# Designs tried in a protein design chat: VH-VL binders against q0atu2. Part 15

Target 1, 119 residues: q0atu2
Amino acid sequence: MLDKKARIRTSREYRNVFEKGKRLSGRFLIIYYVENALDNNRFGFITNKKIGMAVIRNRIKRQLRAIVREYQGQVKNKHDIVLVARAGIGKSSFEGMEKDYIAIMKKAGLFARNANKID
Short names: E, the ipSAE of ESMFold2; O, the ipSAE of OpenDDE; V2, 0.75 times the mean of E and O plus 0.25 times the DockQ between their complexes.

## First folded at step 4 (VH-VL)

Design q3 (framework fv_dusigitumab; at its last look DockQ between E and O 0.08; V2 from the best seeds 0.00; counts 0 for: pae E 8.0 > 2, placed apart)
Fold by ESMFold2, look of step 5:
Structure q3 (fold): chain C 119 residues (1-119), chain A 122 residues (1-122), chain B 111 residues (1-111)
Amino acid sequence: as target 1 above (119 residues)
Amino acid sequence: QVQLVQSGAEVKKPGASVKVSCKASGYTFTSYYINWVRQATGQGLEWMGWIDPYDSYTGYAQKFQGRVTMTRNTSISTAYMELSSLRSEDTAVYYCARVFEYSDSWYGMDVWGQGTTVTVSS
Amino acid sequence: QSVLTQPPSVSAAPGQKVTISCSGSSSNIGSDYVSWYQQLPGTAPKLLIYDNDKRPSGIPDRFSGSKSGTSATLGITGLQTGDEADYYCGTWDDSLSAYYVFGGGTKLTVL
């Protein structure tokens, strides 16, 4: 479970990431990320209506939170990171989303260098 | 200053196609979806579809499937909407609008182009 | 006939209050967030309300939104003659045939 302090919550916080952050795209996900002034990371999740009905969006968001929680100890600190579900993500398996997340985070250089065996 | 500036008015004959442009400035073009909305004279707003300018992924309203194509050119920060097989009923003002999707709880179209009048007549 | 139903017109005197309704279904207003747009004569629409009841920066607090069940309401207090415009509700519809829908619009007259 992600701690409350590790969540991006306000519209201002989200806007800052989109306006000032870098973007990298994968098959099912887009990440936006920017350094923050905190001692911790914060994560945000966007599953807008373009990806499907509310029940599908809720499943996707739950799955993405689980993936982020699994790897959060490997993420370099002091970053605000927003995960955006791409339209068509509903065709992906949990495993497919997980592999996409790992690939994007490695490409962004956001995993810590001492993180062993990142899957 | 965030702006969307659209191409000028068009007059077309039935059966032709029209392509409307929408040039973005003052923000990172590839970070925001663009919607297209039209409005016939004296009528309400009608949503046509969206495009993700990053990779050209689109979604079209069912009414326009098969007749509309939305594209973009990222090097000049410009989105396009092309409508084919024009009929008199397609006479309308066509708007592009930016969607600022900073969370899944906000879906408003916060910046609109000035509109492009398309007239379809014999 | 629009998926979202609005009254065609409403009117009130300057300084008074008015509400504009927007009726939908469980596949749109009942499950999704509502936005409101103002269109002054001869101009492009402008976003007034998003997420049912939130105001973008620069929108005065005399404009308000609310949602109950499958209906949404735009409230305007302290009416000014400059508020004469068409007002549209909009939301995403989860049905297969549409992605975003607008109400039919409401003409506000300030008498």
Scores: ipSAE 0.019, ipTM 0.668, lowest interface PAE 8.0, mean pLDDT 85
Fold by OpenDDE, look of step 5:
Structure q3 (fold): chain C 119 residues (1-119), chain A 122 residues (1-122), chain B 111 residues (1-111)
Amino acid sequence: as target 1 above (119 residues)
Amino acid sequence: QVQLVQSGAEVKKPGASVKVSCKASGYTFTSYYINWVRQATGQGLEWMGWIDPYDSYTGYAQKFQGRVTMTRNTSISTAYMELSSLRSEDTAVYYCARVFEYSDSWYGMDVWGQGTTVTVSS
Amino acid sequence: QSVLTQPPSVSAAPGQKVTISCSGSSSNIGSDYVSWYQQLPGTAPKLLIYDNDKRPSGIPDRFSGSKSGTSATLGITGLQTGDEADYYCGTWDDSLSAYYVFGGGTKLTVL
């Protein structure tokens, strides 16, 4: 799992990202991202009812956490990033989800220049 | 008309396996999860598991893990539940029921099969 | 025995109002949507309420659902003889690997 300090936890923190951050939409994911005043990145995850049953939402959340964790060290520091799962993600493969994450993060310019394992 | 039609009653010996079918009609089969629920005589409802007909992804109740197998045939819009190593305690009416997957509503099981009586006796 | 707790039975006269409670925990009712099912004698269950308080098509407005905290309530007004049945609450429980859980059921008798 992501470290506690790497998690967006409060409604206030989420609201800040939504209100002040930038938005990019992918096939399966929407990301909101904003610079923070910390030395680390924080990630939040939103899986709404439209994705499917609770078991599906939880599955998707676990998969997204796994993806974020895998690439965490390659993301530019000092960002709050919220991942919003789109309805179609419920039928996506893990690989498809990962590909979408990489694509959208690249588009956002959030990966470090020396990042590896991006392609 | 949206409906789930299950296979007929089964009588099995202890240790045997039973495979119940659930044929869907009137809707897109792969757009709804299929749940299996059983009910012993005079007892309450017991959830067994679910299957996503789209990709055969399954989730089983811990009680039945290793003994239950849920499958589907999309070409005939039919879901199957197989229970092995049958015991007398498995005697019950078995139901299939659908749940819609992509909605901000309808998280309940809105369509049920008529039930399949499975009797396990020596 | 059941993860969700319901009273075993309730009764009332025709025309009266009855309520059926469903008690759970933060990992089920507290965190997910509750459904209610009606099971007439000798029949398969029927969805009565979903998403805590919504009625499927064909369900009269005499039936209502509510949720507060870790508890849910089914309300039936204008009780009719045809309402005599078993009623079950249900929801998903994250603590049980997102298994679906039912209440123990409540037998409603119309006096």
Scores: ipSAE 0.024, ipTM 0.708, lowest interface PAE 4.8, mean pLDDT 89
Fold by ESMFold2-Fast, scan of step 4:
Structure q3 (fold): chain C 119 residues (1-119), chain A 122 residues (1-122), chain B 111 residues (1-111)
Amino acid sequence: as target 1 above (119 residues)
Amino acid sequence: QVQLVQSGAEVKKPGASVKVSCKASGYTFTSYYINWVRQATGQGLEWMGWIDPYDSYTGYAQKFQGRVTMTRNTSISTAYMELSSLRSEDTAVYYCARVFEYSDSWYGMDVWGQGTTVTVSS
Amino acid sequence: QSVLTQPPSVSAAPGQKVTISCSGSSSNIGSDYVSWYQQLPGTAPKLLIYDNDKRPSGIPDRFSGSKSGTSATLGITGLQTGDEADYYCGTWDDSLSAYYVFGGGTKLTVL
């Protein structure tokens, strides 16, 4: 699970990312992203009703949080990033979601060329 | 300012189709879902379905599946709802409303169109 | 039949308080957030409450919401004649396929 400080929590903060941010789509994910004035990155997650019922949406959200946490050290500092799951994500494997996340983050220029090497 | 503006009133014969438009302004059209809700004369609100303007994904209430089609045109920030095989029971005010989602919750329908009256009569 | 049950009407005098109930099941109110909508005569609905108990900007604090189990409540204090309207609760239902449901509506009369 991500630290509370690394999560976008309020409706106002999500709306700021939607309205001011850039958007990029992958196969299973859409990201909205904008630079912030904080010392760290923050992530938001949206698993829309179009994905399926609550049990499926909850599983997808848990898996996305795990993927984001795993690659947190590679993300360029000081961004608010919202991940929106697309309808097809419910049929994807964990590895498929991970691959899509990496591809979209690289395409957005959000992965640091030289990731931090602390652990 | 953020607003949704709908097309004008329609009068149709039974068996005809009607297509209502909903033009968005003042926000990023593709970042919010559009819901369609109707209200028959003297009755409550009835959810018809929704569209994601980003990818045209739609979900319809079972009652309307086979008769309703929701589409959008991103170049003019406009959503459409077409209802076919009209009956007198379809006489209602039809509303579009945007939906904002965040985190583990659903914000609700925070901006509504003014409504389009559709009258089905012989 | 509405999936969510509301009283058809409530009434109170100016300055009083009123509550409007909304009863559902585990697949809707029991599993998702509730919104409340106000519809003044001849107008489109307006969002009053989202996320069970939160107010959009511009909604006065005399409007409040709460949820317990499979029921939700809208509270209005300091009742004004301009509050006379129809009130609807709404939430997602995840039973057969995800779809949005409204309550049957409650007509508030300010006498």
Scores: ipSAE 0.480, ipTM 0.840, lowest interface PAE 2.7, mean pLDDT 88
ESMFold2 (binder alone), look of step 5: mean pLDDT 91; pTM 0.938

Design q4 (framework fv_dusigitumab)
Fold by ESMFold2-Fast, scan of step 4:
Structure q4 (fold): chain C 119 residues (1-119), chain A 122 residues (1-122), chain B 111 residues (1-111)
Amino acid sequence: as target 1 above (119 residues)
Amino acid sequence: QVQLVQSGAEVKKPGASVKVSCKASGYTFTSYYINWVRQATGQGLEWMGEIDPYDSYTGYAQKFQGRVTMTRNTSISTAYMELSSLRSEDTAVYYCARVFEYSDSWYGMDVWGQGTTVTVSS
Amino acid sequence: QSVLTQPPSVSAAPGQKVTISCSGSSSNIGSDYVSWYQQLPGTAPKLLIYDNDKRPSGIPDRFSGSKSGTSATLGITGLQTGDEADYYCGTWDDSLSAYYVFGGGTKLTVL
């Protein structure tokens, strides 16, 4: 579970990331990210109705939080990052989501230089 | 100012199609869903469907499947709703509204267009 | 028929409190957040409440929302003549392949 301070919680905070942040697309995920003034990272998750029924969306959301938490220590400090699940993610495996997350974070330059590579 | 501006009133014959536009300004068009809602004279609000301008994903209410098509043009920040095979019961005011779905909640339709009156008569 | 049931009308005097109910099922109100919308005559709807009980910026605190089980409630205290409008609840219905549904609407008359 992510700590309260590591989560983006309000629509206003999410909108700030979308309006001021950079965007990068993966196969199953889109990330929006911006540097913050808080000296810690915050994550947000969007799993909308296009993915499928509530059961599927909740499963995807739980899996994405688990992935983010597992690799949280490898992410460069001072960023607000929103993960948006794409429609096809419902058919992905956990491993597929994890690989996509790692790939897009590396491409965005958000993994610290000393973070272990998980390929 | 954040706003949605819709095209003007339409008068159509039964069997025709109508295409209503919704032009967004003052925000990042691709970051918010656009929903389409109609209201027949003296009746309540009826959800027709949604479009994600980012990837053109659409979801339609079952009642309108086969007759409605939602599209967008990101270069001009405009969403469209086309309804075909019009009948007198389609006479209504048609609204577009934006929504931001975040985390595990749906934020609600916080910005609405002014509405487009569509009259279907012979 | 609307999937979400609201009373057709409600009335009260200025300064009084009024409550508008919205009744659904486990597939809609029981499983998702509820929003409330105000529609003044001849205008587009306006968002009053989202996520069951939260107000957008600019909405006075005399408007409140709550949810219990498969029912939601909009409360309005200190009624004003300007509150005379139609009020709609809305939520997602997972049994209809994730379609958004509105209540039938309640006409509030301030006498």
Scores: ipSAE 0.014, ipTM 0.624, lowest interface PAE 7.5, mean pLDDT 85

Design q5 (framework fv_dusigitumab; at its last look DockQ between E and O 0.58; V2 from the best seeds 0.00; counts 0 for: pae E 8.3 > 2)
Fold by ESMFold2, look of step 5:
Structure q5 (fold): chain C 119 residues (1-119), chain A 122 residues (1-122), chain B 111 residues (1-111)
Amino acid sequence: as target 1 above (119 residues)
Amino acid sequence: QVQLVQSGAEVKKPGASVKVSCKASGYTFTFYYINWVRQATGQGLEWMGWIDPSDSYTGYAQKFQGRVTMTRNTSISTAYMELSSLRSEDTAVYYCARVFEYSDSWYGMDVWGQGTTVTVSS
Amino acid sequence: QSVLTQPPSVSAAPGQKVTISCSGSSSNIGSDYVSWYQQLPGTAPKLLIYDNDKRPSGIPDRFSGSKSGTSATLGITGLQTGDEADYYCGTWDDSLSAYYVFGGGTKLTVL
């Protein structure tokens, strides 16, 4: 679970990322990201009704949080980042989501040099 | 200001199709779902489906599956609903409505278009 | 015919309080958030309550929402003649695929 200070918490904070940030699409994920004025990164997650039933949405959100947790120390500092699940994500594996996340974060220039797993 | 403006009233014959437009302004069109809801005279609200404008992903009510198509044109911030094989019971006011796409917040239709009257008659 | 059941009508005098019920099931109200919509005569519906009990900006606090189990309730205090409208509950239903469902509507008469 991400620390309280590493979470995007309010609809206003989410809206700021959507309205002011950049957007990149992958196969299973969309990220929105913007620089913040904090010492740290913050992450938000959206798994809405288009993903499927509640049990599927909850599984996907849990998996995305785990992926972000694994790589958060390698993300360039001072960003608010929202991960949005795309409709096809329900058929992906954990490894598929992980690869997609890495690819998008690299394309966005958000990974620090030599990104590696924390495990 | 956030606004959804729909196309004008239409009169159609049974068997024809109708395409209603819904133009969004005052917000980023691709960040919110558009739902379509209809209401026959003197009746309640009936949900027809939704579209995600960012990738054209749709979900249709079973009753309309095979007859309804929801699309969008992001360059002009406009969503469309097309209903084919029209029958007299399709006579209704058709609304578009926006839905927030935020985690752990809001599942309601917070902005509605003014409605488009579609009349299907011989 | 609606999977969400509302009384067809309610009435009360100006200044009074009224409640409107919405009964559903574990696949909708029991597992998802409830919204309420007001439809004044001749107009499009307007969001009144979302997330069971939250008010959008501009909705006065005399409108309230609550949910318990598979039932939801809209409360309106200090009734005004301008509150005469149809009121609909709505929620997502996950029983087959995610789809939205409205209650049958409740006509509020202020007499």
Scores: ipSAE 0.015, ipTM 0.663, lowest interface PAE 8.3, mean pLDDT 85
Fold by ESMFold2-Fast, scan of step 4:
Structure q5 (fold): chain C 119 residues (1-119), chain A 122 residues (1-122), chain B 111 residues (1-111)
Amino acid sequence: as target 1 above (119 residues)
Amino acid sequence: QVQLVQSGAEVKKPGASVKVSCKASGYTFTFYYINWVRQATGQGLEWMGWIDPSDSYTGYAQKFQGRVTMTRNTSISTAYMELSSLRSEDTAVYYCARVFEYSDSWYGMDVWGQGTTVTVSS
Amino acid sequence: QSVLTQPPSVSAAPGQKVTISCSGSSSNIGSDYVSWYQQLPGTAPKLLIYDNDKRPSGIPDRFSGSKSGTSATLGITGLQTGDEADYYCGTWDDSLSAYYVFGGGTKLTVL
């Protein structure tokens, strides 16, 4: 459960991350990320129509939010980060998504050296 | 200025194929899906399919599966829709339209091409 | 055949209000957002409403949208002659493996 201040909500904000941000692709996820001028990190989630039906998209979105929340303490401060689920994510396990998220965030250099995982 | 500009009118014989282009300008081509929608004379809008230009993923309406192919060329910001085995019933105006998907929202098709008239006659 | 049902026509006088309905099912309007499009004669469609009730920049507030259950409505107040057009609703249909569908369209005549 992410605080409302930690969520990217508007079309303009998503477009800003896409237009100005960097892109990295993992196995099941793509992230777009850019530094923000705020005091906190914000996350956006896109479980697009190419994944499948609403029940699958809603399940994936809930699982991704849970993963992001679990690791929020490890993310370097002052970033807007959008997670885009790739078409194949519907076949992945929760552990598979979590592993991909950790790998891509480390590759992006977005995990802080002294960050702590929340319980 | 954000624009989608389509290729010109086509006249084809039954059994032929037609390939319509849609050139994007004024925005980052790979950030928006391109949808293809047709409209026969005096009829309503009919969705044909869509493409994600970032990875070439496509989805087609069942009616057109096997006859339609959607592609793109990112170096020239252009999407293509090719319809094969043309019939007189395929006579219509064909539109491309962009969509930005964010969060839970489907923004709607906010920018449309001017349309390409395709006439299929013997 | 249209998956989403709209009245074929509606009419009213200048300055009046009209409501255009769009009826679907749990697999389309009941599970996803509705958009509305305006098509003036001889032109490409124009987005009027997205996400059930939001207006793009430049669309006047006399255009409004709403959704309840498996139905959506487009409201137009203060009708002007320039509003004569065909109006289409649209949404994703999960029963068709997540394909986009349009309503059959409604012709608005301003008498």
Scores: ipSAE 0.262, ipTM 0.788, lowest interface PAE 3.7, mean pLDDT 88
Fold by OpenDDE, look of step 5:
Structure q5 (fold): chain C 119 residues (1-119), chain A 122 residues (1-122), chain B 111 residues (1-111)
Amino acid sequence: as target 1 above (119 residues)
Amino acid sequence: QVQLVQSGAEVKKPGASVKVSCKASGYTFTFYYINWVRQATGQGLEWMGWIDPSDSYTGYAQKFQGRVTMTRNTSISTAYMELSSLRSEDTAVYYCARVFEYSDSWYGMDVWGQGTTVTVSS
Amino acid sequence: QSVLTQPPSVSAAPGQKVTISCSGSSSNIGSDYVSWYQQLPGTAPKLLIYDNDKRPSGIPDRFSGSKSGTSATLGITGLQTGDEADYYCGTWDDSLSAYYVFGGGTKLTVL
């Protein structure tokens, strides 16, 4: 699990990202990202009811957290990043999600230069 | 000020359709789901459905499937609920209410419209 | 008849404490956050509690919420005459394709 310090928790924090941040859309994910005033990155995850039942949403959320955790050390610092799961993500594989995440994060220019396991 | 302002009272005949509007102001319209809830006189709250204004995705209560249509116009931050094939039992006050979309920690309807009275009578 | 069950009515004198129960199932209260709504006579409902136990801005701390298992409880301390209203619990039910469900409502009378 992501460290509490690395998580967006409050509605206010989410709204700030959505209102002031940039948006990029992938196949399965939409990311909103904005610079923060902290020394660390914070991640938020949105799996709304369009995705499916709670068991599906929770599964997707766990998978997204795992992906984010895997690449956390390779993301540029001082960003609040919210991952919004798109409706089709429920039918995607973990590898598909990971690929989409990598692609969208690259497009956003949020990965560090020395990032590994990024294809 | 954050508010939802609904259209005025409606009087309809059985079999007709009614379309209620809900105009949002004071916040980003596409960040909140719009729910529709009705209440017959002296009765409890009945959830009808929701719409995501960002993409017009909808979820309707099964009771109203095929008879209710929820839409939105983002350019004027307005949501619409149309109920067709009206019956006397549809006589009620109809409310719109918003729910924050981008949070797992706020599923309550925190802002409500003032309500729209719809009367169905012969 | 409502998916969530509430007592039809509760009453107490000013200054006293009242509790309103809301019982559901594993697919609703057991799996999602509960909200409470206050509806004063002739007015639209107002969000009183969200996420089981959180108060929106402007709601006094006399109002509290809790959830355990498939049941939720609204607590009101220091009861005031202005608290006389109908109270509804609500939550999402995934068994119904993520429908929202309300309790039947509880009429609170301040004696």
Scores: ipSAE 0.083, ipTM 0.765, lowest interface PAE 3.5, mean pLDDT 89
ESMFold2 (binder alone), look of step 5: mean pLDDT 90; pTM 0.937

Design q6 (framework fv_dusigitumab)
Fold by ESMFold2-Fast, scan of step 4:
Structure q6 (fold): chain C 119 residues (1-119), chain A 122 residues (1-122), chain B 111 residues (1-111)
Amino acid sequence: as target 1 above (119 residues)
Amino acid sequence: QVQLVQSGAEVKKPGASVKVSCKASGYTFTSYYINWVRQATGQGLEWMGWMNPYSGDTGYAQKFQGRVTMTRNTSISTAYMELSSLRSEDTAVYYCARVFEYSDSWYGMDVWGQGTTVTVSS
Amino acid sequence: QSVLTQPPSVSAAPGQKVTISCSGSSSNIGSDYVSWYQQLPGTAPKLLIYDNDKRPSGIPDRFSGSKSGTSATLGITGLQTGDEADYYCGTWDDSLSAYYVFGGGTKLTVL
């Protein structure tokens, strides 16, 4: 579970990332990211109704939070990052989402060279 | 100054198509979703669909599936809504409106275009 | 008919308070946040309330929203002649037939 300090919570904070941030698209995910003036990273998650019913969207959010949690120590510090799930994510496996996340974070230059999974 | 400016009024025959434009200014076009909403004279608001200007992803109300297409041109910050196989009941004012999506919620449709009157007549 | 039910009209004198109801079902108001929109005669709608009870910057605190179960309410206190308008509620619908739905609208007359 991500610490409350590591979550983007307000509409103002989400809007800041969307308006000032860079963007990259993966197969199942879009990330928006911007450097912050804090001591830590913050993550936001968006799963809109086009993906499916609330049960499916909530499952995807839990899975994305678990993936982010596993790799949080590998993310370069001082970033606000919003993950937006694309329509097709509802049919993806957990492994497929994880691979897409790793690929897009590496492409963004947000992962350390020797990134490792948390035990 | 954040605004959405729509194309001018259109008069079309039944069976034709209409394409309405919505030009954004004063903000980053690709950071907000665009919704299309119509309103017949003396009637209420009817949602047609949304479009993500960054990805091109869309969602349409079932009533309009197969007749509506929502697109954009990011180089000129312009959204489009094309409605085909026009009928007399498609006579309405068509609005574009931006929305900000966060935490599986919308900020609401906070900026609206001025509206485009489309009249379908023989 | 609209998916969300609003009274067709309400009226009150300047300085008074009105409430406008919006009734839906478990697939819409019961499952998601409600927004409220004001439409002055001959103009495009304007966002008054989002996420059930929050106001955009610039909206006076005399406008308020609330939600309970499958119903939402817009409250307006200290009525002014400039509040004369049509008011619409709106929300997502989780059904297969619609995504976003509006109420039928309520005409507010300030006399």
Scores: ipSAE 0.098, ipTM 0.731, lowest interface PAE 4.4, mean pLDDT 87

Design q7 (framework fv_dusigitumab)
Fold by ESMFold2-Fast, scan of step 4:
Structure q7 (fold): chain C 119 residues (1-119), chain A 122 residues (1-122), chain B 111 residues (1-111)
Amino acid sequence: as target 1 above (119 residues)
Amino acid sequence: QVQLVQSGAEVKKPGASVKVSCKASGYTFTSYYINWVRQATGQGLEWMGWMDPYSGYTGYAQKFQGRVTMTRNTSISTAYMELSSLRSEDTAVYYCARVFEYDSSWYGMDVWGQGTTVTVSS
Amino acid sequence: QSVLTQPPSVSAAPGQKVTISCSGSSSNIGSDYVSWYQQLPGTAPKLLIYDNDKRPSGIPDRFSGSKSGTSATLGITGLQTGDEADYYCGTWDDSLSAYYVFGGGTKLTVL
């Protein structure tokens, strides 16, 4: 899925994002985000037990990682970002999760704008 | 820095209800689940349930379903656990504890309140 | 019932090593990470080990954890009188009937 360097891996690193970060809520997702001192972005994922059994949570986690990977190049560099899945996400489609992710990242100001076109 | 401070001891009659508070400070209250755990005199730890301060969603142990309610007030970073229809067997120390969830798993309960003694007697 | 099984008591002398076991099932220890908690007399529990084998800041390296299949173990080396306490394992249960479960606890006596 995501490159090892692009993942938040330790509970200490997750806690840093929660304690010092900003929060923004979407329909199926909540993001917490802070600027880091690295030369790359890192992502973390939380799928709580209320979503469903392990099979469902693991599917959601894999789908979220796939979405994040697809849009890596559009995210402003030097951020640690944690995605928290909400209970209702288990009933969502892949496309629904993707749209929510894009919307919340744009609202947070973390997505780059499209280049202006001059004719 | 980071702490959970619980309300004081309570003495109740059988059939009454008790509401214990747990005030969080030194961290972002909505970033951690709050768990409630009790311990009867000379007995082990018994998990009662979890509450997500951000959403208000809860999960209760089957043994306590119908008698326990877990809530919060985010404006004062305080969690509550109310237990109704008290019996002498509910005499215990009640703890709140935060837990951090990451990568579809729980980080263990790393910060605990000091405990609230609830005595149920006639 | 998804109850984790621990020995009720263990004892050893100062400087010795002790191991505390915790046995569960596929729905709990077999499916999620194990934590260990230390409870000194008259105090709230303290997190000692998380994610099977990780120590929080401030926990000395003489405390260790491990997990194999549906069982977990807590190891304590170089025993000190201050280690006399109750020790509990805990984990998430993925069954529909229970969410988080603790072991019955082990009383460690340092003689």
Scores: ipSAE 0.012, ipTM 0.612, lowest interface PAE 8.5, mean pLDDT 84

